# VHH binders against UV-B-induced protein At3g17800, chloroplastic, part 10

Target 1, 346 residues: UV-B-induced protein At3g17800, chloroplastic, of Arabidopsis thaliana (Mouse-ear cress) (q9lvj0)
Amino acid sequence: ASSASNDASSGSSPKPIAPLQLQSPAGQFLSQILVSHPHLVPAAVEQQLEQLQTDRDSQGQNKDSASVPGTDIVLYRRIAELKENERRRTLEEILYALVVQKFMEANVSLVPSVSPSSDPSGRVDTWPTKVEKLERLHSPEMYEMIHNHLALILGSRMGDLNSVAQISKLRVGQVYAASVMYGYFLKRVDQRFQLEKTMKILPGGSDESKTSVEQAEGTATYQAAVSSHPEVGAFAGGVSAKGFGSEIKPSRLRSYVMSFDAETLQRYATIRSREAVGIIEKHTEALFGKPEIVITPEGTVDSSKDEQIKISFGGMKRLVLEAVTFGSFLWDVESHVDARYHFVLN
Short names: E, the ipSAE of ESMFold2; O, the ipSAE of OpenDDE; V2, 0.75 times the mean of E and O plus 0.25 times the DockQ between their complexes.

## First folded at step 1 (VHH)

Design y7 (framework vhh_7yz9_2)
Fold by ESMFold2-Fast, scan of step 1:
Structure y7 (fold): chain B 346 residues (1-346), chain A 121 residues (1-121)
Amino acid sequence: as target 1 above (346 residues)
Amino acid sequence: QWQLVESGGGLVQAGGSLRLSCTASGRTFSSYWMGWYRQTAGNEREWVAFITSGGDTTYADSVKGRFTISRDNAKNTVYLQMNSLKPEDTAVYYCAADVYLTHEGYSPDYWGQGTPVTVSS
């Protein structure tokens, strides 16, 4: 008789620490640890990963069994496929718990849901919009790219964070998911950049890291030279350097990314594991809700079910920064888990 | 102490539908894989469908596309929706629970008492 996990039928609304509710036995166990003793989550994860590895190894051994009749072999195969899906779901929830724990270590609360408030304003952004902590979690080079990403999303509205807009919930969810993937990409690139910077092997690295003043002066001189002879590039269809506009700041990390060949860029832009992809999808769905597909008898989809939400641009900035940070943490925890439990990679 | 109780069996005409329910009394239902087996007179029990703790499903070839297994962890209940029933589906249906879903003889940890299903033509 354990009443510890039973909710009272007349109880108050639950107060989750994160939008996605973990359902696997490991996920539920880790959720309890996150609430009571979050500093023990890494040790608990190590135990869960060891159990998953043992299960996977045992399944591999069963594939070689010659002692089982033909009918049993068919059932073994089907059970093995289900076991693989169960392990994948468990890994997703382990990754999620580790990401949530990293937010707790950073003293940043995750937005629990994007839903209309009972406040007279009807706004969804009732969470704190203070972003200073989120901004300080990244390298200076990575944050320059994050700032440019925010400038791309918000444009001139970055100067007007208190203004409220009525925006498609689906669109905000898409921006959030895209920002998670971008943060994952940026962290991966930044990790490589910081390593090569430390090893003094950056492309053009001796010049690039020599002095920031000389780089700024060199960029200004180059910009002036281009603006002195714009007809050569603009009218001839030749190479014309646009430089960085007022909304897009110069970044060494951007120059580093632009030095990648097509194959390297494609690899870095890809989420490595199916489990990480699954978490991005489930987390976003838990935050914004699942768009319902309404199919008419003619087979057409009714998109008019999309909800409009009232949100400030400061609330949008907070969501985007959270999303980028979520992606950044996801890369970190995926790499950590992969060292112990090798993922099937995309 | 942990018990599985099946309900919903009965007589149905070929082409008809039945929904079987299995309610578990226990503190760990959500962590168990749940399955349905059936047994015809004179034959051994055969597997029909499984559902994992996470909701993933698998079906025997003989019922694929006609039967659907589902679970409601809040009610400690697993369901088997049987559509397009055939006389060959006549059997006693058993609910089963397994924390490991052992690959050794497919013997579940817990069995229900069984519920009879008769399909007439």
Scores: ipSAE 0.012, ipTM 0.462, lowest interface PAE 8.9, mean pLDDT 76

Design y8 (framework vhh_7yz9_2; at its last look DockQ between E and O 0.37; V2 from the best seeds 0.00; counts 0 for: pae E 5.4 > 2, unsure alone 63.5 < 65, grease 31.7 > 24.2, SAP .823 > .668)
Fold by OpenDDE, look of step 2:
Parts: C-alpha cells; structure tokens; sequence
Structure y8 (fold): chain B 346 residues (1-346), chain A 122 residues (1-122)
C-alpha cells in the first residue's frame, strides 16, 4: 500500500496586481478582468460607464417629479446624495483600473504596499530597481523634466543607488503623491507641447530658424507664481539647484512651461477632477498607509508616531518614476473617461 | 504670494451655529491640506480641524461631532461649520496651510490668515 504523499501545493495566493483594492461592484469586476483578461479592461470600462450614465440619467428624471410630498424631500435628497457618492466611488475605481491596465500593457509591475521587511537588512524595497521600462514610456522632453525631478529628490545620491537611507514613511508617501501630481501636470503640458511641435513641423520644412524666443519681460510675475507652488517652482526652475550639485539641464519643455502665464500654469498644475484627486490619495495610502496626522496643541505635526523605513536610493528612484508615470497615465485615462462620461467640471 | 483670508466670525449665542470661510490665493489650493486653528487671549494656538488635499478630515476631541471642515477647490475656499457652539469656543479662528518643499523633505512652512473672531455668549 504505497502512501501517496499528497504534496499539498501551498497555493501561493496570487500577488495583487496593484496595492489599492477596489471595493465597488464595478471595481471588483474590473479587478477580476485585470487578472484574467487585461486586454478586455477598456471594453469592460465602456460598459460600466454606460451603466453610470444610465444611473445618472435616471436620477435626473426623478428630480423633476414635483409630486414628492414635502416630508419625503429630505429622504430623497439623502438617497440622491448616497447614489452620487456611490457613482463617484465607482468612477474613481474605473480610473484606477485603467491606470493599472496601462502599467500592465507596459509590462511594468506596480510596487506593492510597503510593509515591514523580513530581510535582515530591514529594507522595504523588495521590488526590482530596473526603471528602463518606465523611462521609455515618456517623450524625450518629458523624460528630461522627470530626470530633473529625480535629481532634486535624490540629490547627490542619484549616482549611488545601492546606498540605503532611513526615511520617514510619511515623507516618502508625500514625495510619491507629489510626484504623481507632477506626472499629471507634465503629461498635460507635454501633450500640448507635442501637438504644437507637430503643427509647426507640418507646414514649414527643416529650417532650424533660430526663433529667438524673446524673453518676454513677464519673468517677474511668472517667478512669483512659480515660487508659490514647490512642484511648479521646481518645474519652472525656480528652485535654485545650488544645493543639490546636479545642474538642472535646460530642456525644451521647461522653456515651454516658462512661457506660460500664471493663470495657464495654475490651470495646468491643478488636478481637474475630484475623482483623480481621490485616486492619488487612496493609492498613496494603499502603498504607505493612512497617515496618522497628530497635530500638537501648538499646531505642529507630531512626527513621533511616524514610522521610519529603510530604503535604497534605487528603490526611491523606482518609486518616484512609478509615481510620475502613474500621474501621466491618470491624465490620459481621466481624459478618456471624460470624453465618454463627462464628469470633469470645466 | 500665499494668502489666506478668513471670514464669517461674529457674535453667537450658546447652542447656535456659525460658518467660517477661508479663501486662499497664490498657490494651487487643491494640492494642499488646510487646517483651522483657534487662539484665545494669552493662550497658544489650538488645532481645531484638518482636511487633506483629497478631502480626508480629522478633528480635535474638543470639537468632534460639533464642527465640520470642508473644502471647495473650485472656489479655493475651506469652510468650518460650527454647530452647538459653547462659550469655550470663543476665540480668534485662523486658517492655515502647509507648504511642502517636496524635494528636500524639509519641515513644511506654515501660512496663516489674519484670523476671524468668534464670540459665544452664555
């Protein structure tokens, strides 16, 4: 009687494709499709958007029913608010699924949620540090800007990617979120830049005409506007790179951004939809945890509860590049969904 | 230049309600967290409420369940709805934001408004 040792294959629970777990019915459905048939996600999203539109239209028709007795108006309003919140959540998760799908198409795995490492070194960056695939996803002009962004974050350590630093988990999360916003901004600007570049190339031949962009004297007001927002300031070159030793190389895209007026710059630097903002926050929280913001009676952030993590500069570079790419994709998918569902308030 | 301008303060009876507003300018409002603080004469500023850029809220225990912080990014405005006001809520209320220099991971800068006075009578 040969005892067949049932090797119970420890079914390694499939590693999650993304750190944020989608909770809405539509989000759960899309999560399943992402795993099984990622190429069908765009089609599935179209169906979900049609459903959202139908739901929105049905709610609009019920508002015109003047016959609701006054006592039920409060209840109806509350129900309407709940439905609107549900639609918003669904829309957020649709956007997230599309961003994840874009990473999958690029054959880039998202960094998992940061957890205490079983590694004796205590390093949390267990993910691959290869970033070439991420770098290639961007236009050359956009990549130059991304490189400058990295230089500002990593400073002199950009050449020493194997070195490990102990950093506040909260701070890393802030840098990540900021980098997502920056990626969103860069993609928006780069799209316009590329379009204008193409339009200029179409009529006129190869004449390298030295268009002396006359430095319009509007530099002072732009500097004031750029200085008001660190992300925009860094983008526009207002942050004196003197401290970080790496010369911010002038890029064509940088010069283009510097040509914007303050209003245009503000418009481009603003996340358009609440849903996109919500996704940035939820994704960041899924990676780094929800910040326990303890504000002292003096109004300062108590960082005493902040967890310190060990991460290599290569790991940080990977996070920042992922974040910028995430923001870039978020712009694309937001625009895509808005064209179909019209949720962005212009 | 970063500017915060509070409004909506005044005299109110105990148990009454008041809504404060703070209008921001000179920065990308939607990218920054906002907070409300209050200060009484001779005391330090006390934190009251916080709202993240994404809309997550937190409150001091002293105002929890009575005060609601909200934001309208289209108007660059943060609000503090104050209900069930008590004489102990009498203070100058300040709006604040923190500018993060993301690149050097340095300490965030605090920007403050001029404040709006709230007086709750017994």
Amino acid sequence: as target 1 above (346 residues)
Amino acid sequence: QWQLVESGGGLVQAGGSLRLSCTASGFIFSNYAMGWYRQTAGNEREWVAFISYGGSTTYADSVKGRFTISRDNAKNTVYLQMNSLKPEDTAVYYCATRGYEFYDLSTPYDYWGQGTPVTVSS
Scores: ipSAE 0.025, ipTM 0.547, lowest interface PAE 4.5, mean pLDDT 81
Fold by ESMFold2-Fast, scan of step 1:
Structure y8 (fold): chain B 346 residues (1-346), chain A 122 residues (1-122)
Amino acid sequence: as target 1 above (346 residues)
Amino acid sequence: QWQLVESGGGLVQAGGSLRLSCTASGFIFSNYAMGWYRQTAGNEREWVAFISYGGSTTYADSVKGRFTISRDNAKNTVYLQMNSLKPEDTAVYYCATRGYEFYDLSTPYDYWGQGTPVTVSS
């Protein structure tokens, strides 16, 4: 009787701890551990990574065998493709399980789905609106950038979180995915900032905050990076003297980002592994549903086919904070797994 | 500045294969969906294939099973592998990224390459 997104679900299935269902053998095993003994997930991941390494070593031997006369080279290539696809799916689900475990450690529940409620209002934001735990998970420097990111998305509605809007479900999903990518970027930058702060080697010395105008004038490299890659400046929370002055606050981390050379800024703003990119898409699709895309003759997406959802700006703030936190955790777990299995190609 | 540069076009016989490449600069390639389009003289541009930021692919019915779109985020490049080419595949091929800015959903973006000609002889 109850929809799967309803808090009053029938109890015939346990409420999901995350929107994406893990399907690989490793993923199913890790899902069981997440429910029963979440503190054992790191040890379970080590075991699964060891199995992946054994499988990778075995595949290397099979490739060598393909060089001998009489071996079916086409069959060996097909087996290699299948194993590579299985490896990618397994790594994605290992990353996902580790991110979910970090949310559990923080006592933060992931939104299970974004779908209209059975309530006559039709609102999607049936989840708790309290965001204090999510806000406290970040360094003060990182949260200054997150505040500016929220201000850019919500605008003046930062002061009107009870207001409800009709918004394209596809576009909310795009904002969610972009916010995950932003959180990944911010965590990477913050990690470097905190290290240099501890070592007393920060550009400009003693943790001083500078205005965006002062930094832009002083850093030709940052100006060049923004000119060459405007989206990188936007992801870094770049605001000129002509920007959103009253909503955008000075940020220590923003000043730090403005000290980067163009190459470093672009590198930090890029998701490193295809597995991490894959999990961002799969998580977003599990949360919002697979996009129904209609292509016009001009090649644009026809938004008239998009489902409209009713959501409060408080609900939007909750989704964006979750997304940024997801990205932050994703950087951490990607680095953790790569140190043990070595799967990041660049 | 956003730039897309196509290469790999040329003359090929019917039943042959060709691989198109499109190298991107001026934006964070891995964060954007990419598409391939084609245009014949006197006709509007026709969508051929899309690849999402996560690698999910979608194809026009006319090329499904013959063409494969892929991406290499490390090289900022999107590819179109064209197999079993037919004379009706003759066109100028364009790569593009089109949509709305994630942080300002009222601001569209629309970036196209210069095009690369493909001629399939009967």
Scores: ipSAE 0.364, ipTM 0.698, lowest interface PAE 2.9, mean pLDDT 78
Fold by ESMFold2, look of step 2:
Parts: structure tokens; C-alpha cells; sequence
Structure y8 (fold): chain B 346 residues (1-346), chain A 122 residues (1-122)
């Protein structure tokens, strides 16, 4: 009752707390703390960020040496490139550790890497299908958008979660990554929306906006604009019995987003940092494996050799909710870290 | 509506270098993989290079080691740095991305630029 973890005290061969294994010195350090003393992760991260800042300041001094006549510019460029890659890798793993820590604080276990199942049904989804904890992590307005996203992906099968589908593993991974990016976007716009609501409630504010902006139509173009991969749309439509196979319910947040001009929408839909994009890609690969990357003559990823897996619609719902929550946490974590160690380019 | 505009083509002597640019508008550039293609007169377009949304790159064997694809998401631009150019590299170069409309999975869509001509003289 007092323990949040399944088997935290074992120590002999604990199950991984997350599918992506961290490789950098900082990442390995944080992984140990995530297991042993998760409440200390924020302080440990602060220490690692201070080290990164110190290293960046010292590399600025090395750049001054490269500006001195007689210095080998090829060697200095190579050293600077290696240091930049090292810092980028370390920062990615710090961000990932913080996202994992947020899942642990919420008492939600990340799903493990998808592997061939020993289950008699052949299903790969052995994780619990209860999603109430994930659903409660979001504002009511954000959850309405998440529900619509699920309806788009699952279609008429929203009510038949025990059904099993045979689905391309590559496609599931693409939907997962797209759902992470969507959660990132939703959290970003929801924060703006909640601030605007608060200002309208103030004594000097106006309540005249209750019906003037709301629209219950035209969401398909918006959803396509947020898609992360060309192939992602294939899964979302392919799951439903007829095209998308679902109805998109209106919501206040959806209407608010529909009011953005194209420039604003593009800015909010863009993942701000290379590090955040890298985490999405690596986390998805840790869950579903690296796809065999085959480039068609047209330059797209060929999925013809993709592994088929069996997954229940309840399992798929759990994956999508986790992905959206991961993206929401990633936005918060990226913003928090950027305030401490500036790395996001505006 | 998506739009891709290439620039940077021209005439160069064998062994020289050119940098092609392709600027995108009308979509969320950072979320899409991008590619470069080229076409000589009377032939089909051939793939040259690819870069994923995460920055992973792949090259055709004929250009590997000589060409470098990169992207700048802040400028909505993908680049092709072409070094050690050969007369065989003479072509019209196109920037492209492709996929499916989210609501119509039966028809792939292609977004292509207008092309920028590159001529490598012997």
C-alpha cells in the first residue's frame, strides 16, 4: 500500500524502468538514481546541467584558441564537433531521465520493449489496459482532444477493446511517435489556452468569447498538419473500417487551436529542439526496434518487409495514451531544462 | 498547400563544388523527411539523398562521400552540399517529400520543387 513500485527492492535483475537504456555517464548516473532514490533525480539533474554549463564555458575558451593564427583549424573543428555531439547526447539523456521520472511520480509504468510473445494468443500487449491514471494527468480540455485523437485512430473499435488486430510493427511505431509529437503540441497550446481563460475571469475581463470562436468542423487538415511521418497517416486511417472511421467531437481547445493563423500553428506544432526529436526517435526505436530502413527509388521508407504483430485495441489505446502523455511531459521537461541550460533555438 | 523552392544550381567545372538549397512553406517542415533527386534528359528521376525528421541521412552509392544532405528547421530549408562534382552529376536537381494524406490512405502524395539545373563541365 505504501510501495509505488512492483518490485523495487529486489536488486538481483530488476525489470527496466524504461525501454531506452541510457549510455552516457550522466545518463547511467541518472538511471541508477531513478531506480534507487527517484525523489533525488531533480537535484541530480541540476548537478549535471551545471556540469554541462561549465563544459560549454570552457569550450568557448578553446574556440578562442582556434582563432589564434597558426592553430590547426581542421583539428579544432573536429574537437569542437565531438564536444558538441557529446553535449547533445548528454542533454538528450537528461531530458529522457526527467520524462521517466515524471511517469514514476504519476505511478505509471512505461510499457516494455515490444518483443515476440510467448502468450498463447500471440498478443504482444501483456501490460495492464487500465488507463485511468494516464487520463487524469491532463486538463479536461486537453483530454477532450486526446479522446478525439483516440477516436480517429481506433474508429468504431473504441467500444471493443478486447478485439485483437494484426498490425504492422512499423506502423504502430509511427503512430506512437506521431502521438508523442501530438501530446507535445497539445500541452504547449493548452498552457496558452489555460492562461487566456484565467485572464478572462478577472474582474476587468470579458466573458463575451463563449460562442464567437467555437467551430465543430474541419479538423482533418489540422490533424494532418501535426503528423510526424508521411507513413503515420496510413495507420490512423487503416485501423478504421471506413477511412478514418470515427467522428471528431468538438471541444473548446480544438476551437481555440482552429483560430490560429498558419504561422502560429506551424510554430506551435514544431518540436523546438533537436534533442527532443532525438528522444522521440530513440524511445520509439527502443519500444519497436529499429525498422529495416529501405529507401524506395522515390526516397521514402519501404515498409514491405515490416514485422506483423498482434495487439488488442485496449493495448493500442494504452500505447497511444502513453505516447501523448510522454509528449506532454517532454514539453514540460524541455522547458524546465531550457530555463536552466539554454539550448532551445527560437 | 505545400511549396518547395530550390536554388543554388549553376555551371561549375569538374572537381568543383555547389550548395543547393530547398526552402519549404505551407507545412510543418521539421516533422517531415526530405529528399533530393536528379533527372537527366530522357531519363527517370533518380534518388540522390534522404534525411529523416530525426536527422538520419542516407545516400545513393553514386554520390556517397561527395554529397552531404543537411537541414535547418529554423529556416525550413534542406541543403545538398555537392563536392568533387563530375560531368555525370549534370542534371536538374529536385527537392521532395512524400507521404499520405492523413484522411486518404489510398493515394500517396508527392511534393516536388521546380528543379534547379546543375551543369558540370569537363
Amino acid sequence: as target 1 above (346 residues)
Amino acid sequence: QWQLVESGGGLVQAGGSLRLSCTASGFIFSNYAMGWYRQTAGNEREWVAFISYGGSTTYADSVKGRFTISRDNAKNTVYLQMNSLKPEDTAVYYCATRGYEFYDLSTPYDYWGQGTPVTVSS
Scores: ipSAE 0.116, ipTM 0.503, lowest interface PAE 5.4, mean pLDDT 75
ESMFold2 (binder alone), look of step 2: mean pLDDT 81; pTM 0.822

Design y9 (framework vhh_7yz9_2)
Fold by ESMFold2-Fast, scan of step 1:
Structure y9 (fold): chain B 346 residues (1-346), chain A 121 residues (1-121)
Amino acid sequence: as target 1 above (346 residues)
Amino acid sequence: QWQLVESGGGLVQAGGSLRLSCTASGLTFSSYAMGWYRQTAGNEREWVAFITRGGSTTYADSVKGRFTISRDNAKNTVYLQMNSLKPEDTAVYYCAAYIDVSGWYPLEDYWGQGTPVTVSS
């Protein structure tokens, strides 16, 4: 019954819509809506946010009543902490469902997992090869920075996307996570740029005025996006702009970012909510798995059995473009939810 | 002026059956997808079942194979047939209506007042 049942399911089971499985009651409900009626997800989210608001208001009332004799204040505090953790988990899964729904609206399928295929080649990149949809989802100004980000990661391999490399799974996951954070930053900057462009108040006046080549260096912005993953810096350095050099294009959005003071730049480069940070981590872990690091008897970390995966540079480009797009959608949905349920705190 | 009214709850023994009804007024019922939720004291509302405008159904794993959701557009009513009831099915059951959304426009859901179900062991 075991093997026959497993064999029977292998050809008819639909692939997952997204790598992260939602486990909260709200998340399970939203997962069903994503499968049956993805266009209803925003309405379902409004319902879940109303429930969270009602629960938050009820907790405030119960806290006030806890001061009355007959209520254990210590027990109430523990219950409130557990409910706060559950609320945070629910918000994370609401944000995730909204990001997945935006990919569906864009007609882009998320990579369900990065794992060896049943293909004899052992390659992980059996995903659809077309990246044109992902490339066209961004403003021209934003895509100029995305192109340079890709050139920095892939170097000279931008012209050789069919070549296959054997590379650390951990490093690919770190590049993916860093690219999500970069996309979040870029979308925030691009929204401000587009608004100022429409209002005709862009620094430097007319689009006719070219910025100097020296002002095109966005090192601080890129460094801020990558700095949370030190090993990504080492990987990116190994496939740096020097390999692709002259193919790196001028960027209007980079010039705009370089007009920011350090404080403004730091603010824009920061992920605003811990729920959004949690989703980036959980999504990446669901996609790539937990890093396999063994602690030796001496107390040292043994990374000698780091998993190596076979992936084409075209597959790498697909992952990076998806990651940047995920981050851009995360900014949009975080802003949308915060406008309705005020959860982003200073 | 919209209203959802749940009925059919009560006390039943484990292994028994109940049929819940939710009747809508003040809205164009056939334009809405409908769902059932349940809630126990101190817990969030848990989704149970969902039915589309076209009649397609989905169920929570905890009730799959035991519960059946259906609708009658002529009567503006959605039903939840509950079979093989278990003590853990004890909850207040709520009906909800969903507006069709084709974009980033947030729309309001409609909720009923709930009907209690108690399953004794």
Scores: ipSAE 0.000, ipTM 0.096, lowest interface PAE 22.0, mean pLDDT 74

## First folded at step 4 (VHH)

Design a1 (from d4 with I57T; framework vhh_7d4b_2; at its last look DockQ between E and O 0.57; V2 from the best seeds 0.00; counts 0 for: pae E 2.4 > 2)
Fold by OpenDDE, look of step 5:
Structure a1 (fold): chain B 346 residues (1-346), chain A 121 residues (1-121)
Amino acid sequence: as target 1 above (346 residues)
Amino acid sequence: QVQLVESGGGVVQPGRSLRLSCAASGFTFSEYGMGWYRQAPGKQRELVASISYSGGTTNYADSVKGRFTISRDNSKNTMYLQMNSLKPEDTAVYYCATVYDSPWLHTFDYWGQGTQVTVSS
């Protein structure tokens, strides 16, 4: 009697499509569609947005009922706030699902949540480091700006992608989130730039005149606005900002951004919706976990309890490019949803 | 609406103890790092103590280190400051605040109205 060893096929739980798990009923529904029928996600989103609109309209009608006794007003307000929060959460998850769907359409897999590696090297970057697909998703002008962003983050290590660094997990997460915001900004600017280019409104087609535009100190303000995280500079070993300034060929998009007044720049650098901000936070948290940080009396972040991770520069490059792309897609989907549901406060 | 309500302030003699409480509402308290600030008359507001979202990590100003203890109960949406060995120099309005909305974006948005602590002989 030969005992057939039932090889219990350890059914490898299908790898999640995205690091953030959606929790709302709408988000769960969209998550299922993303897996089974990703091409139906836009139609499903339209239906969910119609439902949100109906819910919002129904709440607006109940506000006019002036006859609610004072004690009931507090309760009604609380209920209204809860419903608003629920709608916001649903909307965040709709935005996320659409961003994920855009990555799927591009045939780019999102980096999974960073976890301790079983690799003997201790490296956490188990994801593919190929970035060509991500690079192709952007306009040439935008990609030039992204490349410069990468150069600022990786510094002299851009050419040594196989080298491994030990870095604060919090720091990596901050760089990721900042890169998402930068991608959001760049997409917004690039969209305007491309439109103006098409309309031939952009001054400068003809005269190659060598006007040595003195590098106005404006680069510091843009770097300061985008690098509001002073710590992004610490990733670049002591490479003096002076050395990278000379070889960055002024890209047309860079020049365009430099032409912005401070108000316009601030406006473009600001994320328009709370929902978009929430998505950036939740997605980053899903990737890197919630850190045990406190604020020091000096106003700095105490990261003494932060985890150190080992990551290759190629892995970091992949994260940054994903982040920028995520931000770019977030702008697109936010605009798309706003056109239908009108949630962006102008 | 986000609300932070401080309580437990008062007038005490030097060397006595006081316990401040901050009741939070209108947001997911357990997701936010929190802190106690104080402002003495004619002085700038200063951070006294901070605590991580989980309560697993704390930080203190040198002036209060070893005397003050910050804690939180996420199930009650409440943060505490145990103040021992109080000194006249601890006289201030004490404020409860979120110290970050996100560890990634470093937004600082929510403050209480404050509670007066007076240490006098």
Scores: ipSAE 0.417, ipTM 0.782, lowest interface PAE 0.9, mean pLDDT 83
Fold by ESMFold2, look of step 5:
Structure a1 (fold): chain B 346 residues (1-346), chain A 121 residues (1-121)
Amino acid sequence: as target 1 above (346 residues)
Amino acid sequence: QVQLVESGGGVVQPGRSLRLSCAASGFTFSEYGMGWYRQAPGKQRELVASISYSGGTTNYADSVKGRFTISRDNSKNTMYLQMNSLKPEDTAVYYCATVYDSPWLHTFDYWGQGTQVTVSS
């Protein structure tokens, strides 16, 4: 993934479709199909998943043979580790290609690797600030949660998107990755919410004039929302949601999320597969680079080599909405692939 | 499975040196920041030294600066702690651990079982 920033800065590529460059044979094949023949991507993915299943079935049979006395257990273990690493890389890149395909189908271009631009202000955000396409990709209930997430990130500048800030590139990358995880979480809970709405309404009919959402829960909901979103809490570093200059609206999805116990919330906030975590890491690294940091004995991050960048609040909003959408698509893509090639462990 | 295995501990006299090794397996070692921690009897576990994924950046507790050197060899999946001018205060169980798996995401905390270092006459 470290090579993706070099590819973007070299300028010899005609137009990279995504910031992360796929390196496996399967990934390179899929990236070509995404550009040249996107209608063939589903068939190409099925072919790659069939190959992975065949390889896994063969490994199962060899495992029985390798347990015979006299087999070099160290050599067998090393070969099995190499095959497992290859499987993970291939699967990660299949998942990534499918997420990129979903962005292409939505007519939303992924932002390129973040670097200084020729803009006179020195801003890195060369991407469009219009976000209507991204906003339309989510249910109304999910979007309300996304709006609250944006309000926590942008703070008092939610209404002043033309302002520019100089901010740590590391911090922006952390915001991005946390927003991907939040989108994954939101999609997971929204799917359950929508299903339960349909099941509860169908036996008794629809009550369109009635809702259980109340404005009187404002202060309790505010405090619970901050505590129930660990990604936002960890990201915000304890920053209060005060100072928006506007009233916080209750959300039906927020109320539904608040009905979960802590154990359920923790499970839903966890990315299910190592492969999905790997995509988030590699995609974020392709956007922001891999920082050279260490932890101090006091538990703080020593990031003295961290790069500062200039970004408008509108550019930041677009970046966060993309990240949430990426996480939402990743949940769907992971679930789809798991049904065809079983890899999720929980 | 993921394993971190420490070695090189033992009993030594004050002023002498030891080199601890941490052998890693079951994950891509070169992508992780690593650290050495220690815990003396009756004390909380403390970070002694940390090293970035590439080895290009290091950090040390004040109590060991100038005496201890952390290093790594990503081709061998191994991290080291060279401990010079050992003092009785350095007596502890030393643990190898991942410090972070990515600056972007939550860490996967992997810990070794520890190796005893005892500095006495």
Scores: ipSAE 0.335, ipTM 0.725, lowest interface PAE 2.4, mean pLDDT 78
ESMFold2, look of step 4: ipSAE 0.306; ipTM 0.733
ESMFold2 (binder alone), look of step 4: mean pLDDT 86; pTM 0.874
OpenDDE, look of step 4: ipSAE 0.143; ipTM 0.580
ESMFold2 (binder alone), look of step 5: mean pLDDT 86; pTM 0.870

